# Designs tried in a protein design chat: VHH binders against Grifin (GRIFIN). Part 20

Target 1, 144 residues: Grifin (GRIFIN), of Homo sapiens (Human) (a4d1z8)
Amino acid sequence: MAVQSKAFCAGGLAPGWKLLVQGHADSGEDRFETNFLLETGDIAFHIKPRFSSATVVGNAFQYGRWGPEQVSSIFPLAPGEPFEIEVSWDAEHFHVYAPEHKVLQFPCRQRPLGATTRVRVLSDHCLAQVELAKRGLSWGDRGY
Below, E stands for the ipSAE of ESMFold2; O stands for the ipSAE of OpenDDE; V2 stands for 0.75 times the mean of E and O plus 0.25 times the DockQ between their complexes.

## First folded at step 20 (VHH; framework vhh_3k1k_2)

Design d6 (from a2 with S54D G55S S56G; at its last look DockQ between E and O 0.64; V2 from the best seeds 0.65)
Fold by OpenDDE, look of step 20:
Structure d6 (fold): chain B 144 residues (1-144), chain A 120 residues (1-120)
Amino acid sequence: as target 1 above (144 residues)
Amino acid sequence: QVQLVESGGALVQPGGSLRLSCAASGFTFSSYDMRWYRQAPGKEREWVAYISDDSGSTSYEDSVKGRFTISRDDARNTVYLQMNSLKPEDTAVYYCAKYGWYDRGGFDSWGQGTQVTVSS
């Protein structure tokens, strides 16, 4: 069964914050998924690493429909190794970073950011920690 | 392991009411959002209703607002869809869906569906 972690933003996603996700992928068969959700059930931003293809998928779910996938060939997870992912956002995009890579830039298909009030992270085995934090020295600021 | 079983579908006259049920098993039901979908003949499957696991918030497709009500009983691992003032255009197979893994453009957990037919 999948392990689920939740984070809440009562006032919605605020500028200057980020999501920190840490875990350890035990095998190449592990599944991992991060969703930024509205109260309506829509998903403003969905992140899914695909181990089989070594890609990271971004998408959104609106009115019960998935949109077009955005696929990145940058894959920050490795079997048997820990991983760290940072997700930040502004009025225009979600930004997914790994320690030495910008993995994905995904447009805000659902606006405003304040409408997104929940973050859910699902994993088979690799999930270790999920945290909302204020942006400081983020990987995005390191020139990746 | 995840299993969703819809029931309650029937033939009813316009203006009638039905209550659909979806019995869930194989996962911690109370920890997941639930949705109802429907698919009419010759049409794509469309979203109908949503209910949150935590806040209890609900949302609906515009065409069913005010007529349909989604609810859940976590003690019974069941999600319901109360359908009032049914119309012929509500005729479809109704599916229960779990908030689950994204797989090639959709969730991976669906029931077999239950047929709802609205006809005079």
Scores: ipSAE 0.692, ipTM 0.849, lowest interface PAE 0.8, mean pLDDT 89
Fold by ESMFold2, look of step 20:
Structure d6 (fold): chain B 144 residues (1-144), chain A 120 residues (1-120)
Amino acid sequence: as target 1 above (144 residues)
Amino acid sequence: QVQLVESGGALVQPGGSLRLSCAASGFTFSSYDMRWYRQAPGKEREWVAYISDDSGSTSYEDSVKGRFTISRDDARNTVYLQMNSLKPEDTAVYYCAKYGWYDRGGFDSWGQGTQVTVSS
């Protein structure tokens, strides 16, 4: 049974934020995917680690249709181990990272980013953990 | 296991109205966005309308804006499409759709469909 995890960003996605997605796949047959939704129901960015082929897929869903796939062979993840994927964005691209690796850069097909208010994770195995965090400069040791 | 059953399709005159229903079962209906699609003879399936899981947002294909209204009743696990001012180009099989896995060809699961025919 698929499990859906949700996060809500009331002001919409903005540069300077990132999404941290933590998950697990027992084998290459388990499915795990993350969707960044617009208020229209379009998916501004879909990201899927495909463990069976050791690839990461990016796409977008507009007017009820998937667009052309972008596929990366940079896949520093392993089935049977917990994984962590970081997604950040700017005006032109979504950026996908795994620890120590830039995995995928996906051109924004839908603007403005402020209309992207929901993030949904769908997983076969277990509930993924999703955290929205602000990317920022450290304050050093001052403790603000 | 997941089941979507559309109903309410009929033969109507141009300018008429219909209300389509889609009864859903086998999943937590209130957690999923829902969509309507249609497929005219000899054409590919096209998106018609969208409603979010909390009913907080809706959207429509340009040719149906102002004429069609999507709604949902989570207590009855049902999504609706109110179709007003029907035109011959609205003739199609109408499908409701649930979010689906990317590798299964789409965002949504499909029902069996209900036929709408607009002809004099």
Scores: ipSAE 0.610, ipTM 0.810, lowest interface PAE 1.2, mean pLDDT 81
ESMFold2 (binder alone), look of step 20: mean pLDDT 80; pTM 0.809

## First folded at step 21 (VHH; framework vhh_3k1k_2)

Design f1 (from z1 with S54D G55S S56G; at its last look DockQ between E and O 0.68; V2 from the best seeds 0.70)
Fold by ESMFold2, look of step 21:
Structure f1 (fold): chain B 144 residues (1-144), chain A 120 residues (1-120)
Amino acid sequence: as target 1 above (144 residues)
Amino acid sequence: QVQLVESGGALVQPGGSLRLSCAASGFTFSSYDMRWYRQAPGKEREWVAYISDDSGSTSYEDSVKGRFTISRDDARNTVYLQMNSLKPEDTAVYYCAKMGWYDRGGFDSWGQGTQVTVSS
């Protein structure tokens, strides 16, 4: 089990940034998920493709417990194939996309998002990775 | 197999102190955040304290802030909860916790807990 893919945002999650998540899941036990963590140990946003039901799940973890999940049946991912998910956000929502599909819109349950500084991927594949990028800017370009 | 074993619970008078320990095995302890929870009779389990994997961040439930301190020793795979200025309201079974896969209830199996009783 690998918590290898980590991204840190020193100013927190500001609008105009996105997270690119690449993974591979071929287990019937749905072993891929991503958490946006606060310094408090709360999770501002949990996103999980659930291959067993062909759904994408969003949730948050506050005050030591999971809240009600939001579930999307828009599932443009295939078991055994590499996949790519993009997460972006504004002041009110996290937005989840797969190529050519809006998958999920999840309301922010915690404010301000600037307190979210860590992103972790839990996966049974060592190839799972995350990239934090400024929207409209390619990876490696530091357009500050 | 993930195992979490709590210890150090006791009967103590109000104002007293206790130190709880949680021995962890079956996973890479240093890669995981750790938490303490407690459950009083007839109540739901509630969060008490959090420590990040690198010990760089801690947080506490409001009613214990300033009285309880979470810490960890990665060389011993152990999480601690130092409990000072104990009150009767702190009476509960205390559990340590490791977050697991979301679809498995969000946490790995809870330990057996350790009973803390604050009474005169």
Scores: ipSAE 0.668, ipTM 0.851, lowest interface PAE 0.9, mean pLDDT 81
Fold by OpenDDE, look of step 21:
Structure f1 (fold): chain B 144 residues (1-144), chain A 120 residues (1-120)
Amino acid sequence: as target 1 above (144 residues)
Amino acid sequence: QVQLVESGGALVQPGGSLRLSCAASGFTFSSYDMRWYRQAPGKEREWVAYISDDSGSTSYEDSVKGRFTISRDDARNTVYLQMNSLKPEDTAVYYCAKMGWYDRGGFDSWGQGTQVTVSS
């Protein structure tokens, strides 16, 4: 059964913040998923590393249906290895970063950002870290 | 073994009321958002209502706002749909849904559905 980490943004997603996710993939069968949710149940941004195809999928869920997938061929996870992902956002896009790579840029299909108030990270295993933090001088802020 | 079992569907007259129930088992019910969907003959399945696991926040499809109310009883692993002021266009099979892992744009579990018919 999946382990779930939750983070709340009472005032909604604010500029200058980011989500940091760290974990460890034991095998190529592991599943990871990150969802940015509205109070309505809509998902403004869904991130799923897909081990079977070595891709990272972005999508949104609105009014009970999924939208078109956006797929990145940059795959920052490896079986047996730790991983680190940062998600940041602005008024127009979500930005997914891994060390030395910009993995995905996903348009904000659900606006405004302030309407997104919850973040859920799902994993087959315990996650080392799930944190909302202010953006600093990290690799995710280097403008890849 | 996830199971969802809907009940409460019936034939009612326009303006009538029904309360649907969905009994859940095989998973930690209190940790999941729940949804109601419906499918009318010859139409696509459409989302009707949502309730969160955490805040209890709810949302509804526009045509049912003010008439339908979704609620949950975590102690009984049950989600409900109170339907008031029913209209003929509400006639459909109603389904309870649990969202699982993202896979091909679907939910991981559906019930068998319960028939709601609104007719004079």
Scores: ipSAE 0.743, ipTM 0.872, lowest interface PAE 0.7, mean pLDDT 90
ESMFold2 (binder alone), look of step 21: mean pLDDT 82; pTM 0.829

Design f2 (from a6 with K98R; at its last look DockQ between E and O 0.46; V2 from the best seeds 0.47)
Fold by ESMFold2, look of step 21:
Structure f2 (fold): chain B 144 residues (1-144), chain A 120 residues (1-120)
Amino acid sequence: as target 1 above (144 residues)
Amino acid sequence: QVQLVESGGALVQPGGSLRLSCAASGFTFSSHDMRWYRQAPGKEREWVAYISDDSGSTSYEDSVKGRFTISRDDARNTVYLQMNSLKPEDTAVYYCARMGWYDRGGFDYWGQGTQVTVSS
């Protein structure tokens, strides 16, 4: 039975925050996806590891329809292993990372990003979890 | 297992009103956002209205805003579309939908539809 994990972003998405999504797939047929939703029911960003093709897919859902997808062949996930995906954002892009890998950069199709108030993770596995956290700063991140 | 059944479509004159219903079964209805779509002859299916799982948010396609109202009754597992001030351009088959997994066409569960015809 699919499990839905939820996080609520009062006031919407803001730069300087990140989402940590933890998941697990027992086989390459288990499904897992994360949706960043607006109050309108649109999805500002959809991210999905596609285990059968070893690709990561990004898309958006506007006015009741999916747009053109972006597909990355950078796939640092394996069936039978827990995984962690980090999503951060700025005014122009969503950025997807897995440990030691930048996986996908997806242009924002919705404006303003502050209107994205909910994050939902759908998973065939019950261990899925989401955490909203403030991004840490490093020397390079500060622009010095 | 999962089932969506639309009803209430009819022939009406311009300016008339109809209320569509969508009965849902086979899933935890209160945990899912619901949407209405429509498809006119020879046209692509288009989104009409949205309601969140807790009824806290609704939204509408621009051409129906102010005329159509989506609502839900979680005790009866039913979503409604109240359509007022109907126009010939509203003639279509109306479908309710529940979001499914991405690779299954975006909505895994789709009703059979109910025909609305607005004609003199």
Scores: ipSAE 0.613, ipTM 0.822, lowest interface PAE 1.2, mean pLDDT 81
Fold by OpenDDE, look of step 21:
Structure f2 (fold): chain B 144 residues (1-144), chain A 120 residues (1-120)
Amino acid sequence: as target 1 above (144 residues)
Amino acid sequence: QVQLVESGGALVQPGGSLRLSCAASGFTFSSHDMRWYRQAPGKEREWVAYISDDSGSTSYEDSVKGRFTISRDDARNTVYLQMNSLKPEDTAVYYCARMGWYDRGGFDYWGQGTQVTVSS
C-alpha cells in the first residue's frame, strides 16, 4: 500500500537546491516520511510528521543506530488536507519549511553534503509531487 | 513472517573464494535495501556491504573493497556476497540484514548467520 518516490543526486546534494514534496493525508493514521540517504544506506536526515502527536521529528541513522530526535511542535499539516513541504540545505543545516512556517532546522550530522546522494519519500497515499529543484523564490528564501 | 536464511559459509584457504547467499521471505524483497554484516570472535558486528533496492547502488567496508561484491536477484528474493581473495581476517559469522521502512525500521531483521573460516 505504501508509495515510494525517489530522487537521485549523482554528485551529492548541491548547494542552491531544494526538495519539494506535495502530498495528502486522509487521516492521522497515515504514514509519511522523507529520508536523505548516503550510498552506505545511512540516513543523513530523516523527516517524520507524526499526526497523532502533531509534531515533526528530525533524526539521522548513523553507525547502525538512530541518533537523538529533534522534535518540532510546529505542525502545519492537517488530516484530510493537501500539504506542501520544502527542504533546503546548507553546509551546516537542513531546513524544513511549510507555506507559512519554518518547521525544523536540523544540523548536518553527516558531512559533507556531497555524501548524501539519494532522497526517498514514503507515503501511504499517492504523492502529488516529489521534485529536486534549484532554489529561487523558495520558502527558504522568503525570510521565515 | 520475515525470514532471512544465509548459506554458503565454509572453510577455505587464504586466497580462496566463496559465494554467500541470503534467501529472503515474508516481505516485499525488491522494496528493501540489504546489507551483509560479519562478526569475528571477540569483535563487534560490523557491516561489510550494502546494496540498495534499485540494485544500482552498492557500498563496501574499506577492508573488503575490490575483493567482495554484493548483488541481488529480486526474482529469487536473494542477496549474494561474492568473496574473492579471502584472508584469515575475513573469518567470521556472516549475516544478512534487511533495511526496514520508516523510523522504527533501521536494519530490523537478521538471519542466523553462516560461518566463514579462512585458514591455511
Scores: ipSAE 0.338, ipTM 0.700, lowest interface PAE 1.8, mean pLDDT 89
ESMFold2 (binder alone), look of step 21: mean pLDDT 85; pTM 0.859

Design f3 (from a6 with G106A; at its last look DockQ between E and O 0.73; V2 from the best seeds 0.56)
Fold by OpenDDE, look of step 21:
Structure f3 (fold): chain B 144 residues (1-144), chain A 120 residues (1-120)
Amino acid sequence: as target 1 above (144 residues)
Amino acid sequence: QVQLVESGGALVQPGGSLRLSCAASGFTFSSHDMRWYRQAPGKEREWVAYISDDSGSTSYEDSVKGRFTISRDDARNTVYLQMNSLKPEDTAVYYCAKMGWYDRGAFDYWGQGTQVTVSS
C-alpha cells in the first residue's frame, strides 16, 4: 500500500517557494516518488529515487509520453534511515537538494511554472512532512 | 489486482456517436487520474484524453478536441469517453489506462481494449 500526499498551488508554482519532503525508507524495496503536475495531467517534473541502482531519476511526462531521463548518481536515501529532500525552482530549472548535496538540476521542460498547480508525493510509508514553504535559509540557498 | 475493462466499441458511420465505458477495480479509483488511449492498425498507441482525480480537469489530444468528452463516475468506478462527430481516422482499439508504479520505466495499466470502427 502506498501513501499519497497532495499539495496544491492554486496560482501555480511561485518563485521563492520550495517543497519540503521528509520520510523514512525501511528497505531497498520501498517506493518513493514526487510529481509536479499540470491541470492537463502532464508532469512538469518527476523525481524517482531508485534503490536498486542507487540513483535519482528526473523526468517529465507530456501528452502521454515520458521524456528522456536525467540520472543522478548522488543518492541521499538509505534503507532504515530517515531522509530529507528539498525541491526548489526558478524559471529555468528545478533543483533537488539533500542535507549535504545538490542531487539534481532538471530543466523546466514545461513552461511557465505557473502552469504547474499540483504536487503529489507517493511513498510506501507514512511521510513525516510534505510542505510547500517560502524559501529562506534553505539548502538551495546554502551554496551547495 | 488492477483490472480495467473497456466496453462500448462498435461499427458506426462517419458523423456518428459512441460512448465508451471503462470499469475499474483493484485500486482506489477515486484517488487516481484516468486516461484513454487508442491504437490504429499499424500505428503506435497514442494518448487521447485525461481526467484528474481531484478537480475533474480534463485534457485532450488536438485531433479530438471539441468532439470527445472524458468523464468519470467515482461511485461506479467507471470512466467514460463520449465520442461525437466520429471520423474514419478515429478507427482504433481504445484503451482505458491507469498510471502505475515503476522501477525501471513508466507503465500504465490497461485492459484488452474495445474496437471502434468508423466506416461508411
Scores: ipSAE 0.347, ipTM 0.711, lowest interface PAE 1.6, mean pLDDT 88
Fold by ESMFold2, look of step 21:
Structure f3 (fold): chain B 144 residues (1-144), chain A 120 residues (1-120)
Amino acid sequence: as target 1 above (144 residues)
Amino acid sequence: QVQLVESGGALVQPGGSLRLSCAASGFTFSSHDMRWYRQAPGKEREWVAYISDDSGSTSYEDSVKGRFTISRDDARNTVYLQMNSLKPEDTAVYYCAKMGWYDRGAFDYWGQGTQVTVSS
């Protein structure tokens, strides 16, 4: 039932990279989340759409515990429509965008970002397509 | 159905050693990170140790670093916690944990726990 996509970023997560996620939410009950993992098992950034409240949630997992949520009411997903989300980051923040929408800006709680080497996308009933990009290999309006 | 079953808890003297086991079933064990937590009487459950799905990464809370070692055996669907140089403050129920879906910051999957008591 649950489908997990993994991507590995050798040398760690650096500014100037971005993640493109494309999917299709057929049901308001679909679960879909992305985790940016450190080698310690901490999650530097967790992002998920919460269909029950039409919000996008960001969080981090440190020392075996989730922190306080950040919640955005900008919800660029609709059941039955394909969606496209871009996650980019710099030394201070993760940034989440959708076409014509600034969805969420999440302050980095874990330093340094270079210790983040794994990105996992977990979905229940969504089709997801995942691409990492950096300067000269970007798409959309987030070029270098 | 996901099941986690801890064993190996005992009464030991300070300075002693103990190895805990957690038998896992109902999921693809080799694809999941595993963690140990503990809960002392009257305290919240606290993280102890982490091991990645490929065993390439481990981490520990500060008070157990250098004394505890987490390991896994994917052929036996089992995660272990080797506990050395035990101290009275290590007295707790120890739980094996698997991370589930985010919602409410949950570890949706816990074992029943195994009691470790360190006293003279």
Scores: ipSAE 0.665, ipTM 0.851, lowest interface PAE 1.0, mean pLDDT 80
ESMFold2 (binder alone), look of step 21: mean pLDDT 81; pTM 0.823

Design f4 (from z4 with S54D G55S S56G; at its last look DockQ between E and O 0.70; V2 from the best seeds 0.52)
Fold by ESMFold2, look of step 21:
Structure f4 (fold): chain B 144 residues (1-144), chain A 120 residues (1-120)
Amino acid sequence: as target 1 above (144 residues)
Amino acid sequence: QVQLVESGGALVQPGGSLRLSCAASGFTFSSYDMRWYRQAPGKEREWVAYISDDSGSTSYEDSVKGRFTISRDDARNTVYLQMNSLKPEDTAVYYCAKMGWYDRGGMDVWGQGTQVTVSS
């Protein structure tokens, strides 16, 4: 069974916050993905590592369908090792960082972003943790 | 393992009503958002309605707003679609769906569907 974790966003997402995703994969076949959900059932931002191709994938789900993928070949993750990535956002983009790497910049496909009410992580067989925190000194603040 | 079974489709006259049901099994139903889709002959499957896991949020495709109502009964593992003021354009096979892993098409399970025909 897949394991789901939630991080609640009171009243919607606001600038000045970030999501920190921590976990590990036992092998390259393990799956995990993070969804920023709207009250409409749309997904404002979907992010996942694709270990088979060593890429990071971003997308959005609107009106019951996925849009076009954005794929980054910047992949500072390894199977069998702990990982840590940061997702932050502003009015125009979601930003994904790993230590010393800017991984992906994904244009927001819906406005206003405050309609996003839930963050949900789906993983099989492997532990994944999600923390919602205020922005401060972070990889995203250092200007990659 | 995961199974969705739609029922309640029928032939009805324009302006009529139907209630569709979707019986779910093989997963923790109360933990998942649920959706209805429909597919008319020769057309792609399109989204119709959405309900969140806690029933706190619903949404609808524009052409059915005010006419269709999605609901769920977690005690019976069942999703419903109440369809009122039916029109010939609503003729389609209706499917319920559960979101799954992104790389498996985003929907793990579709039911076999139930035919709704709006005609005299």
Scores: ipSAE 0.626, ipTM 0.825, lowest interface PAE 1.1, mean pLDDT 80
Fold by OpenDDE, look of step 21:
Structure f4 (fold): chain B 144 residues (1-144), chain A 120 residues (1-120)
Amino acid sequence: as target 1 above (144 residues)
Amino acid sequence: QVQLVESGGALVQPGGSLRLSCAASGFTFSSYDMRWYRQAPGKEREWVAYISDDSGSTSYEDSVKGRFTISRDDARNTVYLQMNSLKPEDTAVYYCAKMGWYDRGGMDVWGQGTQVTVSS
């Protein structure tokens, strides 16, 4: 069964924070996605690694429909290997990072950023870490 | 065996009220967000209401705000749509939908729908 990890931001997403996700992909068929949700149920930012095409897709779900996909050819996941993804944000964009790579820059289609109050990480396997952290605490230790 | 079954649709006069029910089976109901949609003749299916799985947060399409209320009873695996102050433009087939993995297009299970007709 799929594992779901939930994180809540009662005051909404604020600049200076990041989401850290660590997991393991056993096969190229594993499901994994990360969603940043509003109280309305809309998804401000959807991150979906697609193993079949070795791409990372970004999108938003608003008013009951998906928007246009943004596709990155940088694929930070490998079957049988652990992965690490960091998502940060500012007033204009979401930023997806993997070790030594900026994977995706996605515009904030839903404003304000503070309207996003929930994060859901879905995986077919156990997630090693799902954490919302202040960037200042670990800034400088990573090249992002 | 995942299934959604809507009920409660009827013919009512303008200003009337209806309560729709959607009975869920074949999955852990309490773990999923639920939505109501509607489709009027000759129109595209449109989102009507949303209720979350955990917080119970709700949202509505603008034209039904203040008139419709979505709720859920997890013990009975049922989601409801209370419709008050009904208008002719509310005439449609109403569908219950289960939120699935989002890469599958959002809604992965639909009911058969229930007809709501508002006419004098």
Scores: ipSAE 0.306, ipTM 0.661, lowest interface PAE 1.9, mean pLDDT 88
ESMFold2 (binder alone), look of step 21: mean pLDDT 83; pTM 0.835

Design f5 (from a6 with M99S W101S Y102S; at its last look DockQ between E and O 0.49; V2 from the best seeds 0.00; counts 0 for: pae E 4.0 > 2)
Fold by OpenDDE, look of step 21:
Structure f5 (fold): chain B 144 residues (1-144), chain A 120 residues (1-120)
Amino acid sequence: as target 1 above (144 residues)
Amino acid sequence: QVQLVESGGALVQPGGSLRLSCAASGFTFSSHDMRWYRQAPGKEREWVAYISDDSGSTSYEDSVKGRFTISRDDARNTVYLQMNSLKPEDTAVYYCAKSGSSDRGGFDYWGQGTQVTVSS
C-alpha cells in the first residue's frame, strides 16, 4: 500500500511559503502524487508524474470533476534515483520546480489561496521529506 | 483487494427518507476520504456528497444540500448517506467511492451501487 504524508495549513496557503518533497523513484510503475486540497474535498492543484509518457501532469478537481490537464515534458524523476520537488505559489499560479528546472506553471483555478488548507503526498515508497517551509534561496527564487 | 458494497436502496414515495450504507474493506478506511455519487437514467454520473478522513468535513452538491447528510463510522469501515425529503429527481443508482487518484477519474474505486427510486 502507498505511503501517505499530510501537511496542514490551518489558515490556508500563505504567500512566501513552499512545499518541499523528497522521495525515491524505483521503477516506471511507481505511483507518486501531490494534492493541494480544500475542506470541501476539491483539489486546487494536483501534480502527477507519469513514467509511461515521461511527463508531469497538473490539474484541478472542482465540482465533482477534473478540469483540463496541463502537461509538461520536463520529467524530473529517474528510476532508481532520489528526486526533489519544490512547489511554490502566488495569487495567480502554482510553480513546480526540480533541480535546474522549472517543471510546471499552473494557474490558481481555485481562489483564494487561503481556501486550500491541506497537502497530501502519495508514494509507493517512503518519502524522505515532506515539508512546508518559508521560501528562501530556493530554486523558485533563482530566476529560471 | 478493495471492496465497496452499497446497500439500503429502495422504492419510496416523495417526501420519504432512506439511509444508504457502504461497507468498505481492503484498505485503511480511516485514512481515506469517501464520496457518494449517483447516476440517473440517461444522465452522467454526478458527485453527491463528500466526507474527509481528517476532520470529518463534509460538502454536498447543491440540489441535495439541507436534505442529505453524509457520515462515517471508522470503527465499522462504513460510510452512510441519510436522505430526507426525497424527490423524484433523486431517483438513481447511488455509488460509494474511495477518493484518491486522478488515474481513475477522481476516485480509486466504487461499488456496484444501490438503486433508489422515488415515485408516487
Scores: ipSAE 0.286, ipTM 0.653, lowest interface PAE 2.2, mean pLDDT 88
Fold by ESMFold2, look of step 21:
Structure f5 (fold): chain B 144 residues (1-144), chain A 120 residues (1-120)
Amino acid sequence: as target 1 above (144 residues)
Amino acid sequence: QVQLVESGGALVQPGGSLRLSCAASGFTFSSHDMRWYRQAPGKEREWVAYISDDSGSTSYEDSVKGRFTISRDDARNTVYLQMNSLKPEDTAVYYCAKSGSSDRGGFDYWGQGTQVTVSS
């Protein structure tokens, strides 16, 4: 049974916030993806772990079509273990982190970021919890 | 196993109307955005319409805006495309597509399509 979490970003995405995704990867066949969407159904940033190749894929869906994939060989998921993924953004890139890893840096293909108003996390039988949080400028905020 | 089966394609005269259906199975239909695409002979598939999983958002390619309407019925696992004021340039095979990525490079899942021909 698919499990999803949704968040609405009033006023759209802005720098200084992050998305924290926490869950479990029960098997190598589980599907898990995160989409940052516009009202039109375009996707400013799509991120998906690909268990078959142990890679993390990033892409965008703009004007009715997918762009070229960006693929990272840094794969911070293991079957049967909990995971934590952080996505942050600035005017030029989305940044994906896991504990001890920078996973992916994806250029923003859709401008402005403020046009992106929804975040959706989808998973199969993988429990995911999702939180939007404001990133402070405190010392030690980025400890890895 | 994801299956998408389009139906309702026909030969119609210019100015006519037609309603396409897409029956979906093999996934939780109500949790997925749905899209229609079309492919004319010798051309690449092009996007036509979008509807979100809760029907709260729809969007259309400019050439069909005001003439085509996408809708969905979650109880019947079906997405529809109502096509009005049809023109010869609408002639194509129409496909519905499920939102979401696959291991095949992040594209939507596709059905076999249904042929729409607008000719006098």
Scores: ipSAE 0.248, ipTM 0.592, lowest interface PAE 4.0, mean pLDDT 79
ESMFold2 (binder alone), look of step 21: mean pLDDT 80; pTM 0.803

